# Designs tried in a protein design chat: VH-VL binders against a6qqv9r220to316. Part 8

Target 1, 97 residues: a6qqv9r220to316
Amino acid sequence: DCRICAFLLRKKRFGQWAKQLTVIKEDQLLCYKSSKDRQPHLRLALDVCSVIYVPKDSRHKRHELRFAQGATEVLVLALQSREQAEEWLKVIREVSK

## First folded at step 18 (VH-VL)

Design t1
Fold by OpenDDE, look of step 20:
Structure t1 (fold): chain C 97 residues (1-97), chain A 118 residues (1-118), chain B 107 residues (1-107)
Amino acid sequence: as target 1 above (97 residues)
Amino acid sequence: QVQLVESGGGVVQPGRSLRLSCTASGFTFSNYHMHWVRQAPAKGLEWVATISYDGSEKQYADSVKGRFTFSRDNSQDTLYLQLNSLRPEDTAVYYCARDDYWGYFDYWGQGTMVTVSS
Amino acid sequence: AIRMTQSPSSFSASTGDRVTITCRASQGISSYVAWYQQKSGKAPKFLIYAAKELQSGVPSRFSGSGSGTDFTLTINSLQSEDFATYYCQQYWSYPLTFGQGTRVEIT
């Protein structure tokens, strides 16, 4: 009963990334370290987040969705394509209303 | 530019061991997962092993589990593949390859040949 | 393990031809497919990721398509330097697996 799910990259420290199962369910974004995990290690309430899309270009190596709560960036996800990013952004906007 | 250079290949008899090395340059080595992929003569590509950027996680193909050991020294920008209990079917060119975090191989070395024969 | 069935194993083509190589996954893997080119005696070269995203520096005559289980690599107008062996690869889950390869030969 998830709205959308995929393996995405979650930004870590020092420029590293982690491939994780990412799910939007209800109004929450959930990240799982493994597809076999029953519990997500990260939960984000999307209704209190602002999300921006940063496209891949000469200065950005990846298509990114950046999540902020207030002035604080709390999550950065990388996607494989512009199309995928737009799909996720659409869902995020829908569930955040 | 990204560069990967394999070494350590050679000719050995079955049951013997070899240690392969892969020296990386042109990128922050410690930030990337790395792979070994092999190719038997006139055959296709076969994934062998993966090691996470910090070496904390390792994955092995069933064909090499228990015999091969993958490690890395991030202070030396070097990968290692310890090949034990070698078999004729291990004969192949062994490539090291970089993982751009997704599980595909965006850069490859030129490979080092391992020949196992009596 | 996810099996990638690649076809054909080999075929002959001429410069200027439109070439299509197919790869079928044994299960749904969304778009987590990469394609590689390997010339004789050389290491593989990364071409495409996410089934259809062209790696930087790869000529635009190369394209990828597909999702789920069926994937294709297309060379719109084959050039002399394109004669090589091509491989698909899934990165949906471990173990990582390749197709058997397709050798594109000169007619």
Scores: ipSAE 0.885, ipTM 0.956, lowest interface PAE 0.5, mean pLDDT 96

Design t2
Fold by ESMFold2, look of step 21:
Structure t2 (fold): chain C 97 residues (1-97), chain A 118 residues (1-118), chain B 107 residues (1-107)
Amino acid sequence: as target 1 above (97 residues)
Amino acid sequence: QVQLVESGGGVVQPGRSLRLSCTASGFTFSNYHMHWVRQAPAKGLEWVAYISYDGDEKQYADSVKGRFTFSRDNSQDTLYLQLNSLRPEDTAVYYCARDDYWGYFDYWGQGTMVTVSS
Amino acid sequence: AIRMTQSPSSFSASTGDRVTITCRASQGISSYVAWYQQKSGKAPKFLIYAAKELQSGVPSRFSGSGSGTDFTLTINSLQSEDFATYYCQQYWSYPLTFGQGTRVEIT
């Protein structure tokens, strides 16, 4: 019943990344440290967040989705391609109505 | 320029040990996961070992688990692979390879040859 | 472990030919496939990630496609420098695994 899932990179506090199974289920985004983990490492209600897409280009190494609650950035995800980023954005926008 | 240079290969008898090294330059070493990948003569590629950017997580192929130990020294931009209890089937060129977190290898060293024979 | 099966094992071709190499995963791996080129006596060279994303500096005659279990590498209008062995590699889960290789050789 999940809407979309993939292994994405979650940005860590010192600019490193962690590859995590990332799932959108209903109106929530969930990150798991491994596909075997029963409890998510992160749970984010998408209806409270805004999201922007920062595409990879000559100045940006990665395709990123950046999530904010108000003025506070709460999550940055990296994706492998523009196509994957656009697919995820579409689902996020549908869920956040 | 990204460079990876392996060393420490050689010819040894079964049951002996070798220590391989890989020196890195041209990138921020501590921001990348690193791997060893090997290739037996006239054969395909086999993933051997993984170490996370900070050295805290490691994984090994079943064929080497318990015999090989992977480590890194981020102050010296150097990888080490300790090869213990070597077997003839460990004979291969050993490559170190850089991983930008996803699990694929964007840069490879030239390789170092390990030959295990009686 | 996820098995990656390449076909064909080898392919004879001439300059200008279109070459297609297939890689099949033993389970769904989404688009988590990379492709490498290896010339005799050299280290592998990275070509493609995410099934179809070309690495910077790779000629546009190379392309990749596929999702799920079936993936292809295509070389359009083969050049003399393209005679090599090609490997696919999955990075969906550990252990990381390669296909057995496809040797593209001159007729």
Scores: ipSAE 0.863, ipTM 0.943, lowest interface PAE 0.5, mean pLDDT 93
Fold by ESMFold2, look of step 20:
Structure t2 (fold): chain C 97 residues (1-97), chain A 118 residues (1-118), chain B 107 residues (1-107)
Amino acid sequence: as target 1 above (97 residues)
Amino acid sequence: QVQLVESGGGVVQPGRSLRLSCTASGFTFSNYHMHWVRQAPAKGLEWVAYISYDGDEKQYADSVKGRFTFSRDNSQDTLYLQLNSLRPEDTAVYYCARDDYWGYFDYWGQGTMVTVSS
Amino acid sequence: AIRMTQSPSSFSASTGDRVTITCRASQGISSYVAWYQQKSGKAPKFLIYAAKELQSGVPSRFSGSGSGTDFTLTINSLQSEDFATYYCQQYWSYPLTFGQGTRVEIT
């Protein structure tokens, strides 16, 4: 079972993106290449991350959630809207309490 | 300024082949997924084919699987659609379309007409 | 494949009218719907993504709504340049599919 899921964009190393099924289950964020894959491409423990929301605006092309462990950015996800980003952020913060 | 220009359409007899091209400019071509979408005369839009930004992934509509082949040349900012074993129902305007990773089409070319008729 | 069914297939309207076009998906697709406008002899023009998010440069008289299976495009006060055919498109899963189109005609 999962708390929330959607197809989101996962930022790749050279400014490309991958549309991936992204799921929050328990205290983990998981990204899959497709809904048919049984092994995620990414597993991230949310209780050791900080997350910030960077809204889309005239200077930012996308709504982003940026995840860090300490000073190191470890994941950037793009979302389609402010509403979606706020929904995901609420779930992430609840898990991290 | 994003621009997509299709070419290679024409009138051909059933069973023949055509190759369509789409030339892109005004954006970093290798950072975008690309598609072909077609529209038969006085009909709606039909998605035809997808190719990922690097060319590693492709998908086709069932109506064209096994007959059409999509490729891209990122060094020339060009897409190719090989149309084999053409049928009258393939008659349509063919558009190339840009996909910023989500699966919707933010820019479209003007289209090239393919007519398959005896 | 996910079927997208638009209604109505066509209708007539006058400038200033409020126009509503609906699109129904054959399964849940969250908000993964885009809308396009197409004028005769032209390529489609992208209007809306994520069911309700307007593309930059699209007039504010256009709005979208819906989630799950039922989606609506609304033109609040129809202008003469808005007479066109409108298409919805799902991008939840491949194959990508369009609605059959709704033609908005001048009365």
Scores: ipSAE 0.851, ipTM 0.938, lowest interface PAE 0.5, mean pLDDT 93
Fold by OpenDDE, look of step 20:
Structure t2 (fold): chain C 97 residues (1-97), chain A 118 residues (1-118), chain B 107 residues (1-107)
Amino acid sequence: as target 1 above (97 residues)
Amino acid sequence: QVQLVESGGGVVQPGRSLRLSCTASGFTFSNYHMHWVRQAPAKGLEWVAYISYDGDEKQYADSVKGRFTFSRDNSQDTLYLQLNSLRPEDTAVYYCARDDYWGYFDYWGQGTMVTVSS
Amino acid sequence: AIRMTQSPSSFSASTGDRVTITCRASQGISSYVAWYQQKSGKAPKFLIYAAKELQSGVPSRFSGSGSGTDFTLTINSLQSEDFATYYCQQYWSYPLTFGQGTRVEIT
């Protein structure tokens, strides 16, 4: 019943990343530490988030989707490709309407 | 530049132990997951072990589980693979490899040869 | 464990040839496949990730494709330095697994 799911990287402190199952269900983004976990460790209401795509370039090592609530960045996800990032961005925009 | 240098390989008899080391440089070692991958003579690549950047998570191939122990010292930028109860089928070049968080290996060491023979 | 079946095991080719190597996963793994090149007596070299993303510094004659279970590495116009053994690898789940390798030899 999810709109989209994939293993993505979640940005952590000090430049570290964590690979995790990421799911968009209804209007929420869910992150799971393991595919075996029944409960997500992170829930984000997408309807109150602004999302921007930051492409991989000379300054950015990864394709990123950055989530903000107001002026506060609350989540940064890294994708494997531009196409994947665009796919996720499309879904996010659709469920946030 | 990223550099990984393995050491500790050698010739040992079955049942003996050996400790491999991998020294990293050119990147923030403590930020990266690391792996050991081995290659038997004239054979393919075989994943051996994984250790998270903080050492809290470890995984082993079934072929080495219970015999090999993976550890790291982030203050020394060094990986360790303790090889116990060695078998002839453990004979291989052992590579340390950096994980760019996804599970693929973007950098490899030159490898160190381990030979187990009676 | 996810099995990666690579084909062919070996073949001969000439410079200028278009070379194709395939890898089939025992289950769906989306695009979580990497490719490596290994020359004799050397460590593997990282070529491709996410099935089709070329690692920086890798010549554009290398390309990857595929999703789900079937993946392909293509070398468009084989060069003399490309004669080597190539490996696919899945990073969908642990244990991480490689294909058995494909040796590309000179005719």
Scores: ipSAE 0.900, ipTM 0.959, lowest interface PAE 0.5, mean pLDDT 96
Fold by OpenDDE, look of step 21:
Structure t2 (fold): chain C 97 residues (1-97), chain A 118 residues (1-118), chain B 107 residues (1-107)
Amino acid sequence: as target 1 above (97 residues)
Amino acid sequence: QVQLVESGGGVVQPGRSLRLSCTASGFTFSNYHMHWVRQAPAKGLEWVAYISYDGDEKQYADSVKGRFTFSRDNSQDTLYLQLNSLRPEDTAVYYCARDDYWGYFDYWGQGTMVTVSS
Amino acid sequence: AIRMTQSPSSFSASTGDRVTITCRASQGISSYVAWYQQKSGKAPKFLIYAAKELQSGVPSRFSGSGSGTDFTLTINSLQSEDFATYYCQQYWSYPLTFGQGTRVEIT
C-alpha cells in the first residue's frame, strides 16, 4: 500500500541513471533496485527535503525532481513526462506538509 | 551524432558460430546500456539481449539463452554478440540499439545479416 | 513474458488520412510503451516513448495515447513518407517485447 509508485530514473555519477521502482509511503520516498526486493536501498524523509521540478528543455534532457536537504542535493529523479513529474510533485507536497 | 555500426554477419551452417560487433560513436558509450534486437526475414522485431553500461548485468531472451553471449569493450566503444550453436531460426538481421536507461531503444544501427542454412 | 498484441497487421490508406494503430498488453504496464517506424530495408526509427511523448524531430502529426493495457498510435493526415511498418514495444519488464507490427500501405 503506497501513495504513489512508478519506475523512475535515479541519477548516478558521471551522467548515468538507474531505473528503479520508486515509492512514496507515508512521508518517505523509497527506492528499490527491483520489484522483487523486500527492502529499499534508499530511504528519504520527505519532510526534511525541499523539492524542485526542473522541466525538460534545451539544457535538460529529462524532466527531473531534485531533492535537497538544506543546501545539499541528496537525490535527483527523472520522470518520463511533465504530467508525471507534476503528479509526483503534488504527492510529495501533500505528504511533506 | 549518435552512430551504431554492426558487422560480422554472414552465411553459416547450423551448429556453427559467428561473432557480431557493434561500434558506437557520438556519445559516451560507457554510460549506456545496450541491446541486440533481431528481425527474421519478413518478420517482426525480437529482443535478443541486454548488457548494462559496465557489463556487470546481462539478460537474454529465452530463445538464445545458453547459446548467445553478450559482451562489451568500453575502451573500444564496441559491443560483441557471440552466436554459438546457430540454428536456422536464428536467421535474421541483427541490430544493436542504445538504451536511454528506460528500456526503449532511442538509436539503432543499420543491422548485419546472419543467415543460417544447410 | 508480456505479450503485446498489435492490430491491425496491415491496412491500406491514402495521403491525408487519419490512421490509428492499436497495441494491447497482456497485463498492466502503465505508460511504459514505445513506438517505432520501420521502412523497408531500413532500421527501426524511434518515434514515441512513455506512450505519448514524441521523440525530438518526430513530426507533430504523430501522437500516442493510452495507459494500462491499451495503447494507440495515431497519424493525423498521413504523408507519403509515412508508409511503413510500425511496432509497439513494452519496457515495463524483461524480457522486452514488441507487437507483431502494423504495415501501413498506400491505397
Scores: ipSAE 0.896, ipTM 0.958, lowest interface PAE 0.5, mean pLDDT 96

Design t5
Fold by OpenDDE, look of step 21:
Structure t5 (fold): chain C 97 residues (1-97), chain A 118 residues (1-118), chain B 107 residues (1-107)
Amino acid sequence: as target 1 above (97 residues)
Amino acid sequence: QVQLVESGGGVVQPGRSLRLSCTASGFTFSNYNMHWVRQAPAKGLEWVATISYDGDEKQYADSVKGRFTFSRDNSQDTLYLQLNSLRPEDTAVYYCARDDYWGYFDYWGQGTMVTVSS
Amino acid sequence: AIRMTQSPSSFSASTGDRVTITCRASQGISSYVAWYQQKSGKAPKFLIYAAKELQSGVPSRFSGSGSGTDFTLTINSLQSEDFATYYCQQYWSYPLTFGQGTRVEIT
């Protein structure tokens, strides 16, 4: 009953990334360390987040979706392509209405 | 310029051990997961092992599990693959490769040849 | 383990030809496929990721397509330096697996 799911990269400290199963259910974004995990290690309410797409270019190595609550960035996800980013952004906008 | 240089290959008899090394340069080594991939003579590519950036997580192919040990020294930008209980089917060029966090190999070393023969 | 079946194993082509290599996954893996080029006696070279994203520095004559189980690598107008062996690889899950390779030979 998820709207969308994929393996995405979650930004960590010091420029590192972690590949994680990422799922949108209802208005929640969930991250799982493993596809075998029953509980997500990260849960984000999308209705209180602003999301921006930062495309890959000469200054950015990856396509990113950046999530903020107010003025605070709370999550950065990297996607494999512009198309994937647009797909996720579309879903996020739909569930955040 | 990313560079990976393997060493430690050689000719050994079955049951013996070798220790391979891979020295990395041109990037923040401690930020990347790393892999070993091997290729038997005139054969295709076979994934061998993966180690996380901090060395805390390791994955091994079933064909080498229990015999090979993957480690890293981030202070020296070096990977190690300890090859124990070597078999003739382990004969191959062994490549170290960088993981761009997704599970593909964006940079490869030149490889080091391991020959197991009686 | 996810099996990657690559075809054909080998074939001959001429410079200027349009060539296509196919890779089929034993299960759905979305777009988590990479392609590599390997010349004789050399290490593999990274070409494509996410099934169709071209790595920086790779000529535009190379392209990838596909999603789910069927993937293709296409070389539009084969050049002399393109004669090599090509491999697909899935990174959907461990163990990481390669296709058996496709050798592109000169006619």
Scores: ipSAE 0.892, ipTM 0.958, lowest interface PAE 0.5, mean pLDDT 96
Fold by OpenDDE, fold request of step 22:
Structure t5 (fold): chain C 97 residues (1-97), chain A 118 residues (1-118), chain B 107 residues (1-107)
Amino acid sequence: as target 1 above (97 residues)
Amino acid sequence: QVQLVESGGGVVQPGRSLRLSCTASGFTFSNYNMHWVRQAPAKGLEWVATISYDGDEKQYADSVKGRFTFSRDNSQDTLYLQLNSLRPEDTAVYYCARDDYWGYFDYWGQGTMVTVSS
Amino acid sequence: AIRMTQSPSSFSASTGDRVTITCRASQGISSYVAWYQQKSGKAPKFLIYAAKELQSGVPSRFSGSGSGTDFTLTINSLQSEDFATYYCQQYWSYPLTFGQGTRVEIT
């Protein structure tokens, strides 16, 4: 069972993004290349990550959640709306306690 | 500004082939997945095919699988759709469209008409 | 394939009217729905994404709602330039699919 799941964009190199099934289970964030994949290609321990929400505005094309471990940014996800971003942020905070 | 311009449409007999082109400008072409969408006369919109930004992945509607081939030349900012074994039901305006990574079409070309008739 | 059943096929309205177009998905697709406007002889224009997010440059009289299987496009106070055909589209999974379209005609 997962706490939350959705198709989100994962930031790639050169300004590209990839649409991926993203899931939070327990205190882990999992990214799947496709919904048919049995194994995630990315696992992130949320309890050791700091997460910030960067809203879409005149300087940002997308609503983003940015994940960092220490001083290193390890993941950037884009969401479709502010509401979705807030929903995900809430879950992340809950599982990271 | 984002601009997409289709070309290559025309009138052909069933069984013949045609090659469509779409030239893109106003954005980093190689960063975006692209699509073809068609519209038969007085009918609705039908997704035809998708190609990834690097051309490595392609998807086709069942109605065109095995007959149509989607390709791109990122050095020329151009898409190509090779239409083989054309059928009357392939008659439509063919649009190229940009994918803003989610699977919807945020920009469209003006379309090019393909008519398949005996 | 996910079917998008759009209704009605067509209807007449007057400027100033509030108009509503509906789209039903054959399965749950969360909010992964887009809406387009197409005027006669022209290419479609992107209006709405994520079921309710308005694309930049689109007038605020356009709005979208819904999640799961039932979606709605609303035009609050129809303007003369809004007479056109509208389409919903799902991007939950391939193949990408459109509704049949709704033609909004002038009374």
Scores: ipSAE 0.920, ipTM 0.964, lowest interface PAE 0.5, mean pLDDT 96
Fold by ESMFold2, look of step 21:
Structure t5 (fold): chain C 97 residues (1-97), chain A 118 residues (1-118), chain B 107 residues (1-107)
Amino acid sequence: as target 1 above (97 residues)
Amino acid sequence: QVQLVESGGGVVQPGRSLRLSCTASGFTFSNYNMHWVRQAPAKGLEWVATISYDGDEKQYADSVKGRFTFSRDNSQDTLYLQLNSLRPEDTAVYYCARDDYWGYFDYWGQGTMVTVSS
Amino acid sequence: AIRMTQSPSSFSASTGDRVTITCRASQGISSYVAWYQQKSGKAPKFLIYAAKELQSGVPSRFSGSGSGTDFTLTINSLQSEDFATYYCQQYWSYPLTFGQGTRVEIT
């Protein structure tokens, strides 16, 4: 029943990441520590977030989607490719206000 | 430059133990998951074990679970694999490998040979 | 566990040939496939991630494709240094698994 799902990297502290099952259901983004967990580690209401795409290039190691609520960055996800990042960004923008 | 150097291999009898080490250099060791992958003589690659960047999460192949223990010392940039109750089918070259969180291995050591034989 | 089956197990080729190696997963794994090259007596060398993303420093004659269950590695103009064994590897779920390998031999 999800709009989109994949294993993405969730940024932890500087230089550290966790691979998590990331799902968009309705208007919410959910991150699970493993596909076997029933409860998410993160629930983010997408209608109160803005998102930007920072592509991988000579200065950036990873394709990233960066989520903010106002001026506060609340989540950074890494994706494997530009194609995947653009697919996710499209879904996120469709469900946001 | 990224370097991984395994050591501790040797020839041992069945039922004995060995401790393998892997020393890392040229990158921030505590920012990477690490693995052991082995290759029996003239055979393919087999994933053996994974340890998370902080050492808190570990995974083992069923063939070694309960017999092998993976650990890391981030202050020494070193991995350890304790091989207990060794069997002839554990005979292989053992590689340590770096994982940039996704589950693929972007850098490999040169390997250390473990031979389990009478 | 997800089985990765490579085809062919081996074949002979000449310098300049276009070679294609296939890898089939026993279930859908999206594009979570990596490819490695291994020469006899040496460690594997990482080539490709995400089915088609070429690692920096890998020659452009290498390419990958596929999604779901069917994946290919292509070498568009085989060079003398490309005679080796090639492995696919899935990283969708644990246990991490490799294909059995494809040996590319000189004719």
Scores: ipSAE 0.857, ipTM 0.939, lowest interface PAE 0.5, mean pLDDT 93
Fold by ESMFold2, fold request of step 22:
Structure t5 (fold): chain C 97 residues (1-97), chain A 118 residues (1-118), chain B 107 residues (1-107)
Amino acid sequence: as target 1 above (97 residues)
Amino acid sequence: QVQLVESGGGVVQPGRSLRLSCTASGFTFSNYNMHWVRQAPAKGLEWVATISYDGDEKQYADSVKGRFTFSRDNSQDTLYLQLNSLRPEDTAVYYCARDDYWGYFDYWGQGTMVTVSS
Amino acid sequence: AIRMTQSPSSFSASTGDRVTITCRASQGISSYVAWYQQKSGKAPKFLIYAAKELQSGVPSRFSGSGSGTDFTLTINSLQSEDFATYYCQQYWSYPLTFGQGTRVEIT
């Protein structure tokens, strides 16, 4: 029933990251700390977020999707490639119409 | 610039213990997950253990679970692997390896040799 | 545990040859595959992550492909420094596992 899932990096405080199972189901993005956890660490309603893609380049170490609600950044995800980032963006934009 | 240096290997009898260390330099140690990977003589690579950047989460291969203990000291940029109840099949070069959170190993140390033999 | 099977276990090649090494996972692992090169007496050297992404400083003659269960490492024009053993490694789930290695030898 999920639209897309992968292990992505979720940005933590102090510039650290955690690899988390990340799922888009219906209109929500869910992050699980462990694949064994029944409940997510994060639920994010995608229809109230704006999302930008910051690609990896000479100045940026990682491909990132940055989620905001208003002026507040609420989530940063890292992805392994531009292809993966574009795939996830497509799904997010379809959900947020 | 990134350097990982293992130490503490040696020749021991079965049932004895060793403590391996890995000293890191050239990067912010507390921002990386770390691993031990071993290689038996003339054999392939085997993942042994993982410790998260903050030391709060650890994983072990089934072959070492209950016998090996992985820890880190972020104030000293050092990893430790306690090897207890050693068996001949634990004979290997032990590498420490750096992980940028994904689970692959972008930098490796030179390795330290552990030989378990009568 | 996810088993990674490499093929062939070894083969001989000449400088200039196109070399292809395959790696098969026992279950789907998306593109969560890394490749390493190891020369005798040395630690492994990281080459590729995410099945296809070359690490900085890796020569462009190296390429990776695949998704799901079947992955390849290709060296398009083998050079003398490329004679080594190559390993694939999955990082989809714990335990992290390697293929058994492929030795690329000089003819």
Scores: ipSAE 0.868, ipTM 0.941, lowest interface PAE 0.5, mean pLDDT 93
Fold by OpenDDE, fold request of step 22:
Structure t5 (fold): chain C 97 residues (1-97), chain A 118 residues (1-118), chain B 107 residues (1-107)
Amino acid sequence: as target 1 above (97 residues)
Amino acid sequence: QVQLVESGGGVVQPGRSLRLSCTASGFTFSNYNMHWVRQAPAKGLEWVATISYDGDEKQYADSVKGRFTFSRDNSQDTLYLQLNSLRPEDTAVYYCARDDYWGYFDYWGQGTMVTVSS
Amino acid sequence: AIRMTQSPSSFSASTGDRVTITCRASQGISSYVAWYQQKSGKAPKFLIYAAKELQSGVPSRFSGSGSGTDFTLTINSLQSEDFATYYCQQYWSYPLTFGQGTRVEIT
């Protein structure tokens, strides 16, 4: 019952990233520290989040999806390609309706 | 410029130990996971071990598990691979490589040769 | 472990040729594949990630394609400096694994 899933990078402190299994199920975004974990360590309700795509360029090392609740950024994910970012963004918009 | 320099290779007899080092420069070393990859003479590439940027997590290939120990000193931008109970099949060029968080190796050292022979 | 079956093991080509190397994963790994070039006596060089994303500084004649289990590295118009051994690598899961390598030799 997974709408979309992939290994993505989750932004951590000090410019570090963590590779995590990321899943969109229903209207929730779930992040797992390990693919073997049964419970996600992060759950995000997508219907209350705004998401923006920041493409990789000379100023940005990675393609990013940035999630905010109100004025607060709550999650930053990095993707491997523009195509992947657009795919995820499309799904996010669909489930957030 | 990202640079990785391995050292510590040499010729040893089976059962002996050796410690390899890899000195990094040109990037924030403590922010990156690192790997060892080896290549036997005239053979392909084989992943050996991975260590997280903070050294808290380590993974080893089954072929070296229990014999090799991966460590790092972030204050000195240096990796270490302790090679114990060496076997002839451990003979290879050992490369240290940087992980850009995904699990591929975006930068490599020039390698250090380890020869295990009686 | 995920096995990466690379083919062919070696072949001869000429400058200007279109070269294709394939890699098949033993299971679905989406696009989590990298390609490397290794010249004789040298360390591997990172070429491609995410199956088709070209690393900065790599000539545009190199390209990657594929998803799931079948992946391809293509060199459009082989140059003299491209004669080397190429490796695919999966980073879907540990243990990280490489293909056996493909040696591209001069005809």
Scores: ipSAE 0.920, ipTM 0.964, lowest interface PAE 0.5, mean pLDDT 96

